VH-VL binders against LIM domain-containing protein F (limF). Designs and how they scored, part 9

Target 1, 197 residues: LIM domain-containing protein F (limF), of Dictyostelium discoideum (Social amoeba) (q86i44)
Amino acid sequence: MSGQNILKCKKCQLEITNKIITNHNSDTFHEQCFVCKLCSTPISDPYFTDKETGDFYCAKCEVIRNDQSKPLRESLGFCSLCYKYFRQNEDILTIDLERYHIGCLKCTICKKGINNEKYYREKMTSKLSNYCCEDCFEKVDKCNGCNSMTLGQTLLAMGKNYHANCFKCFKCSEIIKPNSPYSINKQTNTPSCQKCN

## First folded at step 23 (VH-VL; from e01 with heavy chain Y52W)

Design r03
Fold by OpenDDE, last read:
Parts: C-alpha cells; sequence; structure tokens
Structure r03 (fold): chain C 197 residues (1-197), chain A 118 residues (1-118), chain B 107 residues (1-107)
C-alpha cells in the first residue's frame, strides 16, 4: 500500500491535488495560495511575508507598502534586499551598484552581515546569490563538480555535494536533474544518466 | 539569552577620563548597533553613541568631542571612554543592543553608576 | 537634533484606569518612534517600536499609535506592575533623542 505522502499547502493547510508550487524554502503551496496579497500576482523571488498575517507580498508591492509608511525617506532610497527605506546617516553597503542595509546582506554560513567588499558570492540559477564572508570561506564545502563553494541549495549525490548544474553524466556530460534516475559505476564511482545506461 | 553587563570604576575625578566596558554574553557581537546611554540621577535618558561590530561609530554631537566607543569582537565587549569629565557627567550608564533596521533597544545592561567627584 | 516632548510629565491613576501618554516630535519622524518603561533602579524596557508594534512578551494592554509628529501610548487597564516612568524615543535621525519621561504614580 504505497502510502501516498499527502502534500499540504503551507498557507491553507489543505491537500494539494493539482499543480504544486515550491518556494526556496521547499515549502509547498497551491498555485492560488502563493500569490501577492496586493496585486494577486503569482509570487516570484524575492518575496516578503507579513509577520502578523502571514500574507505574501511581491517585491514591487512591498516597496509600495514601505513607501506608505516612510514618506519622509523616499529621497534616501531603499535596500535592494528588504526594500525598506534608508535612514539619514545610516550605514549602507554597496555591492554591484545595489545598496543594502549593513545588516541585511548576510553570510550564508555564519549568518552575520557582510560589512565590506571582502566577500564571496555564489550565483544561483534564479539570479539570486548567496554570500560568504572571508572568515567562513575556508570552512565552506566545495562542489565536487566545479570545485567552487556550495552555499545554497545543493544536490547530495554519491555522498558528495554538487551545485544543481554540476552533477553531470560522466559519459555524455549532460546535467542530471534532481530526482532524475541515474546509475553509478561501482568501479569508477561515476554517475551515468538514463540515456547512457 | 543575550545578556549585557557594564563594568568600570564608579568614581572618577574631574578632568579625568571615564572608562566603561560592556560584556555581552549569550551571543556574539554582530549585526547590531552596540549603544551607550546614560541617565543622570532623577533625570531622563540621553543617547551617547553607537558602534557597529565592524567599527562604524556615531556619536551624539553634544558628546562627540569627548566620547570614544570601541569594540573587541574577540572578547565580546565594547567600551566607552568619556574624557574631561565634570559633575554633569555623573549618571547611571547603560549599554544596550539596538536593531540595525528598527533601531530599538531590546537588551540592556543593568546600568552602572559613575560619580564624578573631587 | 529632533526634540521629543512628552505630556504629561506625571500623572496619578488607579488600578484599572485607562492611561494615555502623548509624545510630540519637533518635526516629522514617520513611524520611527519607540516606547520604553523604566522602573526605579532598573534599566528601561522596550514596549513598542515602529510607533505601534508591540514587543514580544509585552502585555496587549499596551498600545502605540501615531505617525508624523504626534504619538500616543495607551494602557487600557492599568495594572499594579505598570506604575513606572515611560519614555518615547525617536530613531528617525541621529542623534537619537528621548522624551523627558512620564511618571505614572498610584493615586
Amino acid sequence: as target 1 above (197 residues)
Amino acid sequence: QVQLQESGPGLVKPSETLSLTCTVSGGSISDYYWTWIRQPPGKGLEWIGRIWYSGSTYYNPSLKSRATISVDTSKNQFSLKLSSVTAADTAVYYCARADYLDYYFDYWGQGTLVTVSS
Amino acid sequence: AIQMTQSPSSLSASVGDRVTITCRASQGIDDDLNWYQQKPGKAPKLLIYAASTLQSGVPSRFAGRGSGTDFTLTISSLQPEDFATYYCLQDYDYPLTFGQGTKVEIK
């Protein structure tokens, strides 16, 4: 009796029987539940959650909400991460022409704020980036595929960590997607995609 | 749970330098504005200044010429020095943690009385 | 520096009373206002930040309202443990500045 793991929506707590939306935290939602409260548009990263109501807001609508509450700060600009207006004489971090509150951009490892230009960045496929401070860089596990740091979502395969696009078939070099079947050559300890089996 | 504790001499002579240290326990000095606030006996509160854990400081203009705040991340401590003290500097001195976005003081030390007297 | 003016400086009330304290800023400060409670011989305690957000663990009888220049702290039903001095703080601009305080005393 294959106990079908009933997927529940994190928003409404009801069973998901149709299309499943998964966010960056691996939470699952109905398509209709993962929408912006203001514009009713499907949510894309980055998004914000109201701490009191649990409602979701897209980046654009979050800025609007902040603008309504902070009209005197409009001329100072806003943080590219949290979209809150800056304060007068506030410490600001500038990276790649984007401005951040000094505490907003955090190291993925130690969760401390990035304070200066001495950081490492891992680019993800979604154009989101994970950051690592200089102190934590040496402690970060390296991708077995590209030998660069793994900070965000990683694929664990064959006892090793990979970036999603770095786990490849040894024979044809095509990317083996998460949850795709693959075979392991026991002699060489290399993966092969289903096409190359 | 985060705890703050002030330490230093309770008595300072006029024209000397007041020196206090705040020790943070239950968490590392990071991602907050570590702040000094004082309260003269029977009076209100005065913001002295703050420091980010990487060293960025801002001082009350009324005290800027005399106040120095520093941080030692290795010891989980930050300090206040106030030079050329007078009787007007007699107060309970508090160290506090301030949020970097909303700037509220959520954790305070118990305060330490510093008396300036000859 | 932005000046914060509290009213009244002191008030007498009884247990169960509704108490309202006002804080006025010398200029607009959006919602960048905090309320603190201080008991004798103790450090101030955060009650409300961002003008109306209740700090975790603070009783719901405390409420903050206002934006711009005029702000209020309300205690809906005064309890014995609420007799203290209350301070507003603006964090709109440096230097951060406190109100002069409001002492709530037993009638």
Scores: ipSAE 0.722, ipTM 0.905, lowest interface PAE 0.7, mean pLDDT 91
Fold by OpenDDE, fold request of step 24:
Structure r03 (fold): chain C 197 residues (1-197), chain A 118 residues (1-118), chain B 107 residues (1-107)
Amino acid sequence: as target 1 above (197 residues)
Amino acid sequence: QVQLQESGPGLVKPSETLSLTCTVSGGSISDYYWTWIRQPPGKGLEWIGRIWYSGSTYYNPSLKSRATISVDTSKNQFSLKLSSVTAADTAVYYCARADYLDYYFDYWGQGTLVTVSS
Amino acid sequence: AIQMTQSPSSLSASVGDRVTITCRASQGIDDDLNWYQQKPGKAPKLLIYAASTLQSGVPSRFAGRGSGTDFTLTISSLQPEDFATYYCLQDYDYPLTFGQGTKVEIK
């Protein structure tokens, strides 16, 4: 009798019989239980948990909460990842226009904090980046197109990894979109778009 | 479970350098402020300083000229050196782990008594 | 440096008593205050952080309150294991500073 592993919601402790929401900690929730306490919207990453109540807060609401709780630090600003205000004389990592607590920005591979300027960044979108520390960089796969690290979503073609924008027709250099038809030159092992075939 | 253990000589002569090492087990030394705190016999607690696991340090101004904290991530250890010690430096020395966001000390060593005596 | 002043320095109480310890900061420190319990011959133990957040595993009879400059630790019903010295710590700014401690003794 395979003991049906009854999944329980971590928030309400009741059995989940319908849609299961699983967070990054592998905790399971009812869809209605995994919502922001302030705005009642479904939680998406990143989110924050109140250490006292266990309530969840979306990023926007977390900032609001922080503003209310730490008025003396308002002028110091807040971390772009955890949205907590900085403290006086705190170690801060600055990347472009964003500031982070030291340790908040994590290496995607080893999960250790990025500590200094010796890091590698993969920009997936204007707002989303993966970071890799120097120690891990040698171990990560590289894009066959741009030779940069491939930590995020990649296209596997011809046994090689490509960033979506880096998989290009060998003949015309146009980007070959995912799931678009392309041909492979067997001699050179290079892709050609449908227009060039 | 994370454990911290202080080690070093329990007796140091005046004007010499006190040297202690804290060994961390049961967890990574990464992503915390590793801290030294001392307590003279029968007295309160004094924060000495802290080090981020990658090397960033901050010292109590009262001890800044004499205190050096270092970290060895390969050994999961961090150390304290206190130069030019006097009888006033006699204390139980604790190493502790501090969260980098909330700064609280959640894990402590058992403490080691260092006596400064001729 | 921010000075932390605890009161009282010592108190005598009986099992079951309500005990209140206060800590005052020389300047505003928001909620950046911790409470520690220390028993003889042992390292301090974290009880409360962020002024009012109870550390995991700490009994609910312990409660922290306050913000700004005035903070309180309350033990709602003193238990035999609660006789110890208590310290507040500000972590608002460096250097981190402790209160002088409050010894809770058996009456």
Scores: ipSAE 0.741, ipTM 0.904, lowest interface PAE 0.7, mean pLDDT 92
Fold by OpenDDE, fold request of step 24:
Structure r03 (fold): chain C 197 residues (1-197), chain A 118 residues (1-118), chain B 107 residues (1-107)
Amino acid sequence: as target 1 above (197 residues)
Amino acid sequence: QVQLQESGPGLVKPSETLSLTCTVSGGSISDYYWTWIRQPPGKGLEWIGRIWYSGSTYYNPSLKSRATISVDTSKNQFSLKLSSVTAADTAVYYCARADYLDYYFDYWGQGTLVTVSS
Amino acid sequence: AIQMTQSPSSLSASVGDRVTITCRASQGIDDDLNWYQQKPGKAPKLLIYAASTLQSGVPSRFAGRGSGTDFTLTISSLQPEDFATYYCLQDYDYPLTFGQGTKVEIK
């Protein structure tokens, strides 16, 4: 009986016997341990960790916490990504209506800060985007559907990458959803949905 | 591990330009404020200025007219030029890396003494 | 520029002593204060940032406190390796400015 590796909670260091929460760093937590210290809501991205206590704060509560701890910066605003208030005379990157610490907004490819002069953006949602610096742009794989860069989650089909909404039936142009059945025309190397097959 | 090392002449004549280079190893020059700090012998520390890896600079007003900081990402170096030096510019010069959020200096060079003398 | 005033300029202490150094800013700086330790012939070493956050690898005997204008660095039990000069730094606004330093000497 291969002894099941006991998982421990990163916060409380106790064994996790029930539901396991795993963050992006592959740290594991009890469900009750991975909650915001202020609002007690289960943590979702983005979240922040107190450096001293190890307590977690949701984005909303982090702003509140920052407001309370840094009253002199309140008028300066805060970063749309990390929610920390800006400092006086700090270098700020402004994209659309959002302001960022210059080091906060990073290229999805090289993980360096985005150059204020030139960047490329892939919109994922109204609030979420992936960014690519100029240096990395040429190296980024392009969607075989729309020929735009693919920075986020992509669908690999027929050896090519697609945005989720760009993988379409060659015959009817309808989107083929991930894990949906489709056929491939071997001569043209094009996909066809089940309806058109 | 990131290491910083100052290099340049240890002796500069009055009215000349002090020129130092900081070489960064163990990491790339990116996403930090690369900073110069000096310390006259037996005295305290003075912040000279900083440069963001992409070129944004800020100088101490006391030195703004004479100081120029530049960065060369291809060489993983950043430099300090201080023009029209006098004896008052004699100091140990440190290069340091500063975090872009908390601004603390986490890595320092060992420092290099620059003496201004005729 | 924001002026940082440290007190005292020097102090003598023995191993095991509790040592407290103060730093006052000429204006409010929230918690944007760092503490550095410098030994002779060496570069300063970061001890504390954000007024109270210990840098990784720094012994827990070091503690930073304060906000606004008044800050303190405390060494709970002075060790032989702690004899050095300590500097506060404000990073609230440019130019960044250091305190004049506090030399901790052996009694």
Scores: ipSAE 0.728, ipTM 0.903, lowest interface PAE 0.7, mean pLDDT 91
Fold by OpenDDE, look of step 23:
Structure r03 (fold): chain C 197 residues (1-197), chain A 118 residues (1-118), chain B 107 residues (1-107)
Amino acid sequence: as target 1 above (197 residues)
Amino acid sequence: QVQLQESGPGLVKPSETLSLTCTVSGGSISDYYWTWIRQPPGKGLEWIGRIWYSGSTYYNPSLKSRATISVDTSKNQFSLKLSSVTAADTAVYYCARADYLDYYFDYWGQGTLVTVSS
Amino acid sequence: AIQMTQSPSSLSASVGDRVTITCRASQGIDDDLNWYQQKPGKAPKLLIYAASTLQSGVPSRFAGRGSGTDFTLTISSLQPEDFATYYCLQDYDYPLTFGQGTKVEIK
C-alpha cells in the first residue's frame, strides 16, 4: 500500500513532516512530543499515560510517581507491570525474574488472569511482554515472518500479520517500516522495499 | 451494576460458629479482593480479612485463629466463618469489594446484624 | 498494626461551614489512605482514595490532602446530607486499619 496519509501528532495535533514516532496504540508523534513529562527524555517502551492529563511518563519516572517510599520498595520490591510497590503479605506472581501483582498479569487475548505456570510469552525488543494463556494459544494468529505469536501491535500486509521487525524486504531482507512504501510481487506474493523495487 | 448481599443467621450462641455468605451479582468474582468488615453497635469499623478469587486469603491477626474466608466462583459467593464467638463478636457484618492495588472498597453489602446471645 | 487516629471524635457544624477532619497514622503510609462516609443504618461509602483522589460521583466539596502520617478531609461547604460519621482507612500495610471515626453533627 503506497498511499501516504498525512500523519498528525497525537500530542500537538500538527502534521509530522520529519521523524515519526509510533506508539503501541498506533498513535503518531513528533520526536520532541513523545517525551516524559517528568524528565523530558524521549519515551521508550514501557511508558505510562496519565489518564487525566494525557501526559507521558517513562518507566523510571513512573516508579517515582507510584512510590514515595524508596526504602519500602527496596525491601519488598515492586510490580514489573505497574511499578507499584508490594505491600507486606501481598499476593505476588513470580514469572521468570519478574514479579507481578496477582491482578496485573493477564492474558492479552481473553484478559483472564495468568495465575499458573501454563502460559506463553511474547517478548518484544522495545515493548512490554505480552502473555497468552494456554486456552488462547492455539487460537492466536502467528506472525508470517517468524511464525511466533502476534499478541501486540502488528502490521497487516498482504492479508497476513507481521511483527514490526518481521516485515522485511524479500530481496534485501531489510525491515520495511510501517507506512513505508513497498511493492508486492504478484507471483510470489512477497514484499520488496522501495530500494529493491 | 455490581451488588453485594450478606446472608446468614442473625443470632448465634456463644462458643458456636458464625457463618455468613456474600452473594455477588452484576459481575463475576474476579480481579478484586473480596472482603469482610464488621462494626459493633455504636463503634467503629474493623477489617476482618479478604480473599482473592483463586483462594488466597489474609486475615486480621486479631481474628486469624478464628476466621475462615472461602470463595465459590461457580456461585459468585464468598463466605465468612468465625468460630468460638462471644458477645464481643456482636456486630453488623459487611461484605465489600476491594481494588487489588489501592484497596478502596467501592461496593458494599447492606450489612447484616449478628447478635451473639444465649 | 498501623494505628489510625482521627481528630476530632465529634464536631458540631452548620450548613455552609467549612469542616476539616484529620487522620494521623502511627507511621508513614505514603498516600495509601481512603476516606469513607457512613450514615446511620447504612454501609460506608467511599469518598476518597489514594489520599486525594475523589471517587466518581462524589461532590467536589469533598477534598483529601496529605502524605506520610498526616491527612485531612475537608468539606468546603457543609450540606445537609453531609451530616454523618467519617472514617479514614490505611491500606499501606496489612492488616488494613480504620480510624475511630469522626461524627459530624448539626449545630
Scores: ipSAE 0.580, ipTM 0.833, lowest interface PAE 0.8, mean pLDDT 88

